VHH binders against o75319. Designs and how they scored, part 9

Target 1, 181 residues: o75319
Amino acid sequence: GNHIPERWKDYLPVGQRMPGTRFIAFKVPLQKSFEKKLAPEECFSPLDLFNKIREQNEELGLIIDLTYTQRYYKPEDLPETVPYLKIFTVGHQVPDDETIFKFKHAVNGFLKENKDNDKLIGVHCTHGLNRTGYLICRYLIDVEGVRPDDAIELFNRCRGHCLERQNYIEDLQNGPIRKNW

## First folded at step 4 (VHH)

Design a7 (framework vhh_4orz_3)
Fold by ESMFold2-Fast, scan of step 4:
Structure a7 (fold): chain B 181 residues (1-181), chain A 118 residues (1-118)
Amino acid sequence: as target 1 above (181 residues)
Amino acid sequence: EVQLVESGGGLVQAGGSLRLFCAASGFIFSSYWMAWLRQAPGKRREWVALITSGGSTDYADSVKDRFTISRDNAKNTVSLQMNSLKPEDTAIYFCAREYYDSDLGDYWGQGTQVTVSS
């Protein structure tokens, strides 16, 4: 069968919108085939994701999937009205510059096309924490000019969990700015 | 110092069988989930099979019912029994230590080549 990702149950399904931005972070949704290993209150399907976003009076306009796998859910499980973008990232390692550029380009494109609405960019990896937090914070630092510690604090508060990977945190605080890629 | 060393690869005819071995050292093996990954030329590295610390298993759809992953905690070894091999199974096979925030694990061996001819 489809096995639940390690430590997936340890994390809140969906964070809060990051104030002053269009970002919201969440852990990977799991398609219905995974539910045999989950209690009803633990389920977090693609449908559950959209219900939780609506409960916050928010609306998704784009999902960016940072996982290196397609085994957890299919794009077809998402509403047809919400664009889906896959950016393959392995995890453990800081995303490379090409990946960072691809993420920034996708975000900038969304913001340009959605300047007349308030729809959110939903970003997830497997736990919605390290890869997700890194790329969101990297965008805020490099493009929006946010101080690294402020970006990290904002993400941690809104996600409800702190970035755990020291190499990611160190790169955000002390690494080079990857501007205008 | 985590080290993973694969062995057992080789050339086999379609319909044949191979058994791959991975010797692990430098960590408490019994505490970690282990996996097998593979990479064919020009393709992304993909997950093949998983075994948890508790012994539960999972498989990619392409290998279900043909491959069996197992572990021996006394010997710090994870194995992959591959039956009914197809030319499409030709790839370098990697042993991986699973890591909670990585989709392909955090450590890999150098890989062992499996070539399936028709």
Scores: ipSAE 0.639, ipTM 0.830, lowest interface PAE 1.1, mean pLDDT 93

Design a8 (framework vhh_4orz_3)
Fold by ESMFold2-Fast, scan of step 4:
Structure a8 (fold): chain B 181 residues (1-181), chain A 118 residues (1-118)
Amino acid sequence: as target 1 above (181 residues)
Amino acid sequence: EVQLVESGGGLVQAGGSLRLFCAASGFIFSSYAMAWLRQAPGKRREWVALITSGGSTDYADSVKDRFTISRDNAKNTVSLQMNSLKPEDTAIYFCARRYYDSDLGDYWGQGTQVTVSS
């Protein structure tokens, strides 16, 4: 479909790197077919994503795509040098344990294999906000031992938008820590 | 409580037509985009058609020009007219309320089975 995702224009394309981590969050890039519905300054293609990351003097080493669709862009729209991982998440509901463990495994694997560089893990859902923020914060809390409120504040500040889903926030603040295994 | 109730599914021969209906309750229907999703056995649930609160429509490439989504805000219903049905359209069809941060919507009905024979 060529319909622009609801509220997609309301969010900044790319946040800032989260200091002390390898994470950067962004909203879903939209392939060329969507550009007819966008003003030039609203366009955010896969190419635009990489340009904006370079403008911050950063480099992507992995993209984790949390959307439940392939309609927004294709993996082949990305440079072959940047690994792409699809983790299907539907939104609205808190991601299940299998999804959380898959995300943690991917992050841990990337960090182990990229000890000799400073490349970033780019994470996005449709808006780069709720699913994205939940999984990044869940990783920081469960693996890095960050206090929930500190993880949420760091994500909100660096993304430039606050987590909006109360059930996600509640789970991060009061839910159980998910052990990797 | 949000409720979505699908109807209109059935068995049809390839090339035939079916019209699906969804009765919605428990929310301000006119304020939400509505969608139809489908799930074939062993496959992931996929989006099929969308209608916004303003009436704009969008379709998956696999059903474009064959399916038409429409809504009646006075009756709190969304419908899917399915023409030129193919065996590949065999699936359970779900009505969904779209929410901005969900790719499949935030509420779904129980679904209605559509079976297309060759």
Scores: ipSAE 0.107, ipTM 0.580, lowest interface PAE 5.1, mean pLDDT 91

Design a9 (framework vhh_4orz_3)
Fold by ESMFold2-Fast, scan of step 4:
Structure a9 (fold): chain B 181 residues (1-181), chain A 118 residues (1-118)
Amino acid sequence: as target 1 above (181 residues)
Amino acid sequence: EVQLVESGGGLVQAGGSLRLFCAASGFIFSSYRMAWLRQAPGKRREWVALITSGGSTDYADSVKDRFTISRDNAKNTVSLQMNSLKPEDTAIYFCARGYYDSDLGDYWGQGTQVTVSS
């Protein structure tokens, strides 16, 4: 299945590092088999991802893939030096507590193991926006004590696109803090 | 309210064929991508086939050349013709409305059971 995800071309490939954090968000990279459906300037392969992050003078230490599919690229398409973690999320609905805890655990583990460097946690779903933004903001609110409106503003500014799912935004602003790790 | 209703599932011998149907209502059907998903016992729900508003199709590698998805915009239906069925095709099959920020769509039907015996 090499069909381009709906609206994938509407979004910037990679955002900027979120200041004060180790997070960077991007849309899903597409493996070589998708290139026949893309103009050269539209291509965003796994290697293109690493080139764009290097252009920002940053380095990835972990990729967290939030998509519910394995069709867009394979872990083998990534440099062997960068750990890859898959957390299956469907989209549309707010991620459940189990998913939130898995995300928090992965982030905390990375930060503990990478105290002596400045490597980034790269997070993506299909568009690098709703699921990605929700889980990053949820982490900042629940773990780092950031105010919900500040977390959302920071994500929107650095991603270059605003969170679009109203149910996600409402959960971040008014929902309960998930305290279990 | 969005409704998707599947039909056509059943028991079939390996090598046989089935045709699944999905009747859609409550939205402008012609404006949406439609898909078929399946979930085998103990497995994650996975995408099987999709069809765009314009009629372009795509298939999971496991079903390519065996399954054909089609749509009838006048009747608000999407169908899946399944040929050369294998025991590993045994699953509940779901009709789904495509949605840009969901890998499995935003609305699903109740599903229809397909059982392929060896």
Scores: ipSAE 0.610, ipTM 0.832, lowest interface PAE 1.6, mean pLDDT 93

Design b1 (framework vhh_4orz_3)
Fold by ESMFold2-Fast, scan of step 4:
Structure b1 (fold): chain B 181 residues (1-181), chain A 118 residues (1-118)
Amino acid sequence: as target 1 above (181 residues)
Amino acid sequence: EVQLVESGGGLVQAGGSLRLFCAASGFIFSSYDMAWLRQAPGKRREWVALITSGGSTDYADSVKDRFTISRDNAKNTVSLQMNSLKPEDTAIYFCAREYYESDLGDYWGQGTQVTVSS
């Protein structure tokens, strides 16, 4: 397929590093076959992702792909030097506990193995907003003890777009803390 | 309430053809993009074909040139014509309503089994 995801063009390709963390959020990169349906300034391929990260004087050490599809790009389209992790997340529904724990374990493992560098964990879903923002904020709240409103504000500011799903926001603010198992 | 009901699955030999149908109700059908998904044994559900509300189509590379998606807004139906079937096409096929922010749609039917023998 070459069908551009609904509203994908409405979102900034890459946010900023979230200060005090190793996270950076972005929308899904689209492989070259999608470029025939995009203006040059709208293109955001896997290579464009790495160029934009470099423009911010940052370096990716891990990509976590939260989409429930492999239609948009293949792991082989990424530089061999950057690990890729797929966590299938349906979307529009609050991620289940299994998904939350997989995300936390991946982040904790990366941080443990990368104490001697400042490489980033890049996280994306289709728009790099709701699933991405939820899991990053859930990690900050549950693992790092950040206040829910502070986590959400930090993500919104750094992503350049506000979390849109009220059920995700409500769960972050009022839901139970999920302990790592 | 949104309902999607698939039909047309069955057993067919490699190289054969099947046509799947999906009857939709409970929403303004003509306003939504519609898709077909499939789930092979031991695999995750994957996207197969899309038809927009305006009639534009898109296909997964594995089925391009073999499958054709179409819709009939007067009857609230979406169809998938499957030609040159391969054993690798064996799967449960699901009709889906496309949804912003979900990679596989927001509503799915019960599915219809397609089995392609060697």
Scores: ipSAE 0.315, ipTM 0.658, lowest interface PAE 2.9, mean pLDDT 91

Design b10 (framework vhh_4orz_3)
Fold by ESMFold2-Fast, scan of step 4:
Structure b10 (fold): chain B 181 residues (1-181), chain A 118 residues (1-118)
Amino acid sequence: as target 1 above (181 residues)
Amino acid sequence: EVQLVESGGGLVQAGGSLRLFCAASGFIFSSYDMAWLRQAPGKRREWVALITSGGSTDYADSVKDRFTISRDNAKNTVSLQMNSLKPEDTAIYFCAREYYDWDLGDYWGQGTQVTVSS
C-alpha cells in the first residue's frame, strides 16, 4: 500500500552528522506516489534527502536501508553514484547478532574504501529512530569503544529525537558487547 | 474502517497445538505485510511472526521451527499455526498491519488469549 507510515510526519526528515563519526540518520524517503497525501512542506523524496544533506555541506557515500519493505522507494530512485545496501530488520525487537554483524561489516568496509574522502554513511529505518539509532549506537559501543550513555546522547542530539524503544535502550546500556568473529 | 479480529485461542497442555486466525477488513489485504504479536502478563508486547505481501516469512527466535504464519488473500485472513507449545507461550496474541514500528501507531486487533499449562 501507498499509505503514509504512522507518525512519519512527526519526525524531522534528516538529522545532523554525528561529530567524530561518518554517520547521518534520517527517516525513510517517500517516492513521488506518496506526494498526493502530503503538503509541499511535508514532502521528503529521495531527491529531497540529497538536497537537505547538500545544504549541510555533506555528501553521502552509502545508504543503509533498515526497513522490512520496499514500498517506500526503490534503489533506482537514488543517484547511481551512491551505493545502496538493504539490511532487512524487523521492528519491535533488538536486532539479532547476524544483523548486527552485517551492519558492522558494511560500515567497516565503507570506511576502508573511503579513507581519502569525508563522505557519510546514511542510515534509515521507517522513522530513522529505533532500529537506526540502535545499530549506529551498537557500532559506536562495540567497535569504537564509546560509553553507552554517550553514544545514545550523541545520536539523540544529532537526530533531533530521542530513541523511544526501551528494550533497545536497555540492550545498549546493559546488554553484552557483540564480538566480531 | 480498518478492522482486525483474532480468534482461535484457548487453553492447551504443554506440547499441544493451536491455530490462530485473523480476519481483516477495511483495506486491500493483499497489499499489506501482516504480523502476529503477543503480550504475556506483566511483560511488554513482542513480535512473533511476519508475512509480507509477497509471501516471505520471518519469525522471532523463541518461536522459530514451532510456529508457521500463512495468509489467504481470497479470504482476507492471516493464520498462525502453533506447535510444541510451552508455558512461556502463554499470552494474548494480536494480529497487526503496518508493523514496522508497532508502538508508534501500527494497526492491531483486540487479541485472543492463549494459555499453556504445564
Scores: ipSAE 0.014, ipTM 0.302, lowest interface PAE 6.0, mean pLDDT 87

Design b11 (framework vhh_4orz_3)
Fold by ESMFold2-Fast, scan of step 4:
Structure b11 (fold): chain B 181 residues (1-181), chain A 118 residues (1-118)
Amino acid sequence: as target 1 above (181 residues)
Amino acid sequence: EVQLVESGGGLVQAGGSLRLFCAASGFIFSSYDMAWLRQAPGKRREWVALITSGGSTDYADSVKDRFTISRDNAKNTVSLQMNSLKPEDTAIYFCAREYYDSDFGDYWGQGTQVTVSS
């Protein structure tokens, strides 16, 4: 189906690079079949994503797709030069430890392979907000030792929208550190 | 008004089979991804199977190769064929519409109980 995800139009397409990190967050790009349901200024295709990243004078080196579906766009819609990783992550509930581990492993692997460049890790879920913000903040807290409130504030500022899910925020602020390497 | 009504649950012996049905109304069924979730006593609700509007399927590792999800857009139904049932499959099974960032499923039915005895 070509139905636009609920509230997708409410969010900015792409945030800013999070200073001091290699992360940039955005909402899910929608393939051409969705464009009949969108005004020209609302369109955000995979091509539009890369154009907006370039406009910020940045370059993507990895896309991590946290959506629980493949209906929004196909990996084939992305440039062949940019690796794509799918981590199926259910919304609403705090991601489980296995999902957190997969995310951390992918980020650590990218950083080891890209020490000699400044390419970004692009992370998105449907809105580029709750699952995306949670996993980026969880990485910063657990791996990089950032204080939870600082991680959340940095994400909110750079994404241009605040994390909305209170259970996600509570877990980041007061939950256990996931030492799943 | 969106409505999802599950049926087909019951008591079955380990190794047996059941087929669950979900009758959907109040929306354009063919445009939505449909899923089955389950909740066992004392456990969190977990996703079991997904079928996209385009017909692609995906399954939780615990049920892969044993369960098959299918849909009939003409009848507005999604079905779950459950084979080689195990006591661990005992749960209330829920039909759900789509997954969103804020929702574990856009809309849920009341569920249908599946009990697998050893």
Scores: ipSAE 0.016, ipTM 0.290, lowest interface PAE 5.9, mean pLDDT 87

Design b12 (framework vhh_4orz_3)
Fold by ESMFold2-Fast, scan of step 4:
Structure b12 (fold): chain B 181 residues (1-181), chain A 118 residues (1-118)
Amino acid sequence: as target 1 above (181 residues)
Amino acid sequence: EVQLVESGGGLVQAGGSLRLFCAASGFIFSSYDMAWLRQAPGKRREWVALITSGGSTDYADSVKDRFTISRDNAKNTVSLQMNSLKPEDTAIYFCAREYYDSDWGDYWGQGTQVTVSS
């Protein structure tokens, strides 16, 4: 299907780079087949994503796709020079430890391989908010030692929308630190 | 307009089997991913099984290898075959449209009660 995800139009397409990090969050890009259901100003294709990143004077070095579906766009719709990683993550639920560890491993690997540049890690789920914000904040808290409230505030400000799912917020604020063992 | 109507629940003994059905109307069924969720007394709803519009399936660890989700696009129906039922499977079972796409906007039916006796 070519139906627009529920509430997808309610969110800004792409946030700002999170200062002090390599992260930028955005909502899922929609391939050309969705455009007949969108006004021109509502379109946000993979091409539109890269145009908006360039408009911010930034460059993507990795895309991490957290959606549980491939119906929105195909990896081949992305430039061949930008690695794409799929981590299937069910919405509504706090991601499990295996998903958290996969995300941390991918981020750590990217940072190690990209020490000589300033390329960004682009992270998205369907809305670029709950699963996306959770995993980015979880990384900042567990790996970079950022205080939970500071990580959440930074994400909210840069994304332009606040994390909405209370169980995700609760886990970030009061949940255990996840170790990669 | 959008309607999801679950059926097939009942009382079964541990080790038994049951098949649940969800009849969908008011939308282009074949274009949507469908899911089964459940809610036991005093607990929050939990996801059980998912089938995509393309036919791919996934399951919660607690039901993996025991439950099978399937769909019939000609009949606008999604089904859940439940085998080797345990008392812990006792819950109201709900059909949902595109469970993972929205934290608020999931379309849920009224549910069907499944009770598994020891």
Scores: ipSAE 0.034, ipTM 0.392, lowest interface PAE 5.1, mean pLDDT 88

Design b13 (framework vhh_4orz_3)
Fold by ESMFold2-Fast, scan of step 4:
Structure b13 (fold): chain B 181 residues (1-181), chain A 118 residues (1-118)
Amino acid sequence: as target 1 above (181 residues)
Amino acid sequence: EVQLVESGGGLVQAGGSLRLFCAASGFIFSSYDMAWLRQAPGKRREWVALITSGGSTDYADSVKDRFTISRDNAKNTVSLQMNSLKPEDTAIYFCAREYYDSDYGDYWGQGTQVTVSS
């Protein structure tokens, strides 16, 4: 299937590393079969992702894929040396507590195993914005003790686009802290 | 309020055909991409077919050449013609509205059961 996701072209492919963290956010890479519907400058394949990260003098150590689908690219399209984690999220609704816990556990495990390097955790949904921004900010608030507005501002600045879903923003600002079990 | 109501499911013999319908209300139907997803017992929900607001279609490899998605903007309906049905097509079929920050549906219907006997 070569259907380009709605509004996918509206967003920058890759943000900047979020200073003081190991996070970098990006929109979903599209495998080669999608390139027939894209101009050369619009292409953003898994290979393009790694090239853009390298151009920033950064290195990925983990990819967390938050999309509900596997149609955009396959784990086999990624280098074997980079771990890939799929956490299915539907979009629009705030992720449930089980999803939030899975995300936090994966991040904590990565950080524990990567104390001696500076590799990044790459996080994406379809646009690398709402679900991605929510879960990264939720982690910073709940685990790192960052103030909600500071977390949101940091994400927006580094992603180059502001979180758009008001229900996600409201949950981050006023919702309960989700504790790990 | 966005509402999607599926119909047309039922029991059919292998090799048979069914046509599913989805009646949409509460939004400007012609402006949205529409999709069909399915969930078999014990499996995750999977995408089956998509039709864009402009009428372009796309299909999962497992159903390509057997299923046809179509829409009628005057009636606010999307339909799925299913031919050459196989036992592995047995699932609950869901109609979904696609939106920019959902992969397949920010709103889904209740689903309609399709059972294919061997």
Scores: ipSAE 0.042, ipTM 0.413, lowest interface PAE 4.5, mean pLDDT 88

Design b14 (framework vhh_4orz_3)
Fold by ESMFold2-Fast, scan of step 4:
Structure b14 (fold): chain B 181 residues (1-181), chain A 118 residues (1-118)
Amino acid sequence: as target 1 above (181 residues)
Amino acid sequence: EVQLVESGGGLVQAGGSLRLFCAASGFIFSSYDMAWLRQAPGKRREWVALITSGGSTDYADSVKDRFTISRDNAKNTVSLQMNSLKPEDTAIYFCAREYYDSDIGDYWGQGTQVTVSS
C-alpha cells in the first residue's frame, strides 16, 4: 500500500501566519487513500488544510508545493479558486539558485496581483519544515532584507517546529544573497 | 548501509531502446517510493519517472509513453525501460528513494551514463 511519509505524524499540520508577511507553512496534505493508515485525529487532507486555515480566520490565495512527487495529493483535490504551483525540490540538498529564483518570482507575482486583499501564500514540502522553511527564510533575507537569525526565529515560532537541517541553516546564515527575483 | 547501484546504460542509436536497473540494499525496499532522475551535461538534475510502494507510476511529460518504470520487490530492484530514445535523452541516470525530508532524491546512486547518437 501507500505508506505515510516517515515522521509526517510528528509535525503539526499547519503553522500560524508569519506576522509582517503573507506566508503560512504546513506539512503535505494526504489524499483520502492514505486515511486507512491514519487515526481520525491524524488525518490531514486538502479539505482539512482549508478548514484549519479558515479556523485561524485566514484565507489561502496560492499554494506552493515543494515536494518532488505527486503521490500525496493531486492539484484537483484543491479548490479551483486557489492557484497551485509545483516547484520540484528533492530535499536533503539546499535548493539550487534556479529553484530559489522560481520561488521568489512566484511570491513576488502573487503579492503584486493581491495588493487589494490579505490572502496568504501557503508553502509546503513533505513536513513543512526544512525545504519550506529554507525557501521562506531565503525570500525574507534576500528580498525583504530580514536578518538571517530573525527570519529563522520567526519561521520556527510560527511553524511550531525548528528547522532541523544544519546545511540549510548554515546557507541561510552565511550563504550569498541571491538578487534574481 | 543504504546503497543504490544503477546499471544498464550505454551508447545507443536514436530510435533504439535501453533498460536500466537499480539494485537496492540496506532498507525495506517494498516500503519506499522509487524514482529515476537524470542529469544532462550543463543542466540540473530532473525527475523522469516515479513508482510508488503501491505500484502507481508517474512520468515527466518529456518521456511519457516512451519510458516505463517497474519494480521487483522480491529482488529489491527498480527498472526503467526506455524506448524510442532521442538525442535529448542523453544523460547520467540516477536511482533515488524517498526518505525523511527528501521525497525521492535521498540516497541517489552513482548513476549510469546513457548516450543517444543521432
Scores: ipSAE 0.073, ipTM 0.405, lowest interface PAE 3.6, mean pLDDT 88

Design b15 (framework vhh_4orz_3)
Fold by ESMFold2-Fast, scan of step 4:
Structure b15 (fold): chain B 181 residues (1-181), chain A 118 residues (1-118)
Amino acid sequence: as target 1 above (181 residues)
Amino acid sequence: EVQLVESGGGLVQAGGSLRLFCAASGFIFSSYDMAWLRQAPGKRREWVALITSGGSTDYADSVKDRFTISRDNAKNTVSLQMNSLKPEDTAIYFCAREYYDSDMGDYWGQGTQVTVSS
């Protein structure tokens, strides 16, 4: 299939690195079969992703794919040197505790293995906004002790778009801290 | 309340055909993109076909040229015509209402079982 995800064109392809963290958020890259439905300036392939990251003088060390599908691009479209991790999330509803734990474990493992470099953890869902923003902010709140409103503001500013889902925002602001031990 | 009800599943021999139906209620059907998803034994749910509110269609590579999705806005139904069925198409098939920040839609039905014998 090559149907462009609904509202995908509404969002910037890649945000900026979140200062004080190793996170960078982006929308799902689309393999070349989708380009027939896109203007040249709308294209955002896996290659385009890496080019845009390099333009910011950054380097990816891990990609965490939060989509529940493989239809947009294949892991084989990524450089072999960049690890790829799939965490299946549906969207719409707040990610469950198991999903939150998997995300936290992956981030902690990356940080421990990459103390000697400044490589980034790239996180995306379909739009790089709601699921992506929720899990990054949840990590900052629960693990790093960041205040919820500060985490949300940091994500929004660096992504260039504000978290849209009220249930996600409500859970971040007022929901319980998730402990996985 | 949004409700989606699938029907039309059954047992068929390889090479045969089935037509699935989904009756939708509780929302303005004509304004939403609709999809069919399936879940094979022991596997994750996957997307099969999409029809937009404007009538454009898209298909997973595994079913392209064999399956046809269509809709009838007057009857609030979406259907999936499945031809040249293979044992690998054996799955529970779900109707879903597409939603911008969900890969599986925001509502789906209980599903209808399709079994293809070799």
Scores: ipSAE 0.511, ipTM 0.773, lowest interface PAE 1.9, mean pLDDT 92

Design b16 (framework vhh_4orz_3)
Fold by ESMFold2-Fast, scan of step 4:
Structure b16 (fold): chain B 181 residues (1-181), chain A 118 residues (1-118)
Amino acid sequence: as target 1 above (181 residues)
Amino acid sequence: EVQLVESGGGLVQAGGSLRLFCAASGFIFSSYDMAWLRQAPGKRREWVALITSGGSTDYADSVKDRFTISRDNAKNTVSLQMNSLKPEDTAIYFCAREYYDSDLADYWGQGTQVTVSS
């Protein structure tokens, strides 16, 4: 499909690295076929993603794609040197424990294999906000012991947009800790 | 309210074909993207196929070149033609409307069972 995701243009393409972590969040890149529906300043292709990360003096070592679709871009649109992981995650719903486990396992594996570098884990859903923010914050809370409010504030500040879904925020603040790392 | 009702499932032998239907009501069908998902026994739901309001299609790698999604805006129906069926295609198949920030609608029906025997 070539339709632009609803409200996709409302969000900054890519946030800042979350200090003290290896995470950076962004909205879904859109392959070349979408560009005819976008002004030049609105374009955000896989190539644009890597250019923007480089402009921040950062380097991606892993992309985790949380969208529940493959219509936006294909893994082959990414540089061969950057691993790509798809975790199909339905929006609006708090991710289930299996999804949370897969995310934690992927992050832990990356960190073990990248001890000697400073490469980032790039995480995105469609808008790079709700599913993305939930899973990053869930990791920080459950694995790194960060206080929920601190994790949420850090994500909101670095992404440049606040988590919008109250059920996600409520689960992070008051939900059970998933010790499934 | 949005309602999606799936039909067309059944038992078929490996290599066979089935055509699934989804009858939509409660919204302006022609304005929305439609999708099919499936859930195999003991697995979580996975996306299978998408058709946009404009008619563009996309497919999961596991079904590409075997399945074809189509829509009939006059009848408010989306269909999935499944060819060269394999035992691993055994699942309950769900119809969904794509929605803001979900990639899928919040609601889908009970689905239609597809069983492929070896």
Scores: ipSAE 0.020, ipTM 0.336, lowest interface PAE 4.9, mean pLDDT 87

Design b17 (framework vhh_4orz_3)
Fold by ESMFold2-Fast, scan of step 4:
Structure b17 (fold): chain B 181 residues (1-181), chain A 118 residues (1-118)
Amino acid sequence: as target 1 above (181 residues)
Amino acid sequence: EVQLVESGGGLVQAGGSLRLFCAASGFIFSSYDMAWLRQAPGKRREWVALITSGGSTDYADSVKDRFTISRDNAKNTVSLQMNSLKPEDTAIYFCAREYYDSDLSDYWGQGTQVTVSS
């Protein structure tokens, strides 16, 4: 269906680059067919995403789409020069180990291939909060050795919204480190 | 006002069957994907089954081949047929709108209790 996701309008379209990392988080872009249901200032298309990132003097090198749907936009709506990776991730539940390892593998591969530039990894789910924040923080904790509270604070500050899911927060703070390199 | 009302839960012996119903109101039902989730005592809520607005279905591995989700857009209902029930299926079952892609914290119904005795 062509309905706007619940509370999608309540969230800032794009956060800021997370300092010391290559991550930038945002809410799902909506293709042109959704614009009939949006005021001009509420529109956030794939084109709008790239314009907002350019306004921050940043450049995307990879988009990781964590939504469990293909209804919001198509990969074809993105520039061909920016790789797109779909990882179907169900909302509400903590992502399973397979999903976590896919995310880590994609990030590690990008960093290896982009060591000579400063391009960003753009990560989104529907609101760019819970699944997005969880997987970015999980990467920082497990791979980069960041303390859980520091990872969460960094994500919250840069996204401009706090992780909402208590089960995600508890897993990040107290859950096991997923070691599978 | 969005409202989801679950019914059909009860006590059943292992190997038995139950059919759960969810009556939806306050939104254009046919435009939304619908899901069933469950929460067992001491556990977090988990997704069980999904039916898209287009009619495609998907299931958690633990319930595949035993549970069947269906919808009736004329009646604004989604149902879950549960066969070959196991004690580990004991939980409160919740109906949800667009759960598979939702980042929101709220559940959308009061739930219906399913208890499977050995």
Scores: ipSAE 0.415, ipTM 0.704, lowest interface PAE 1.2, mean pLDDT 91

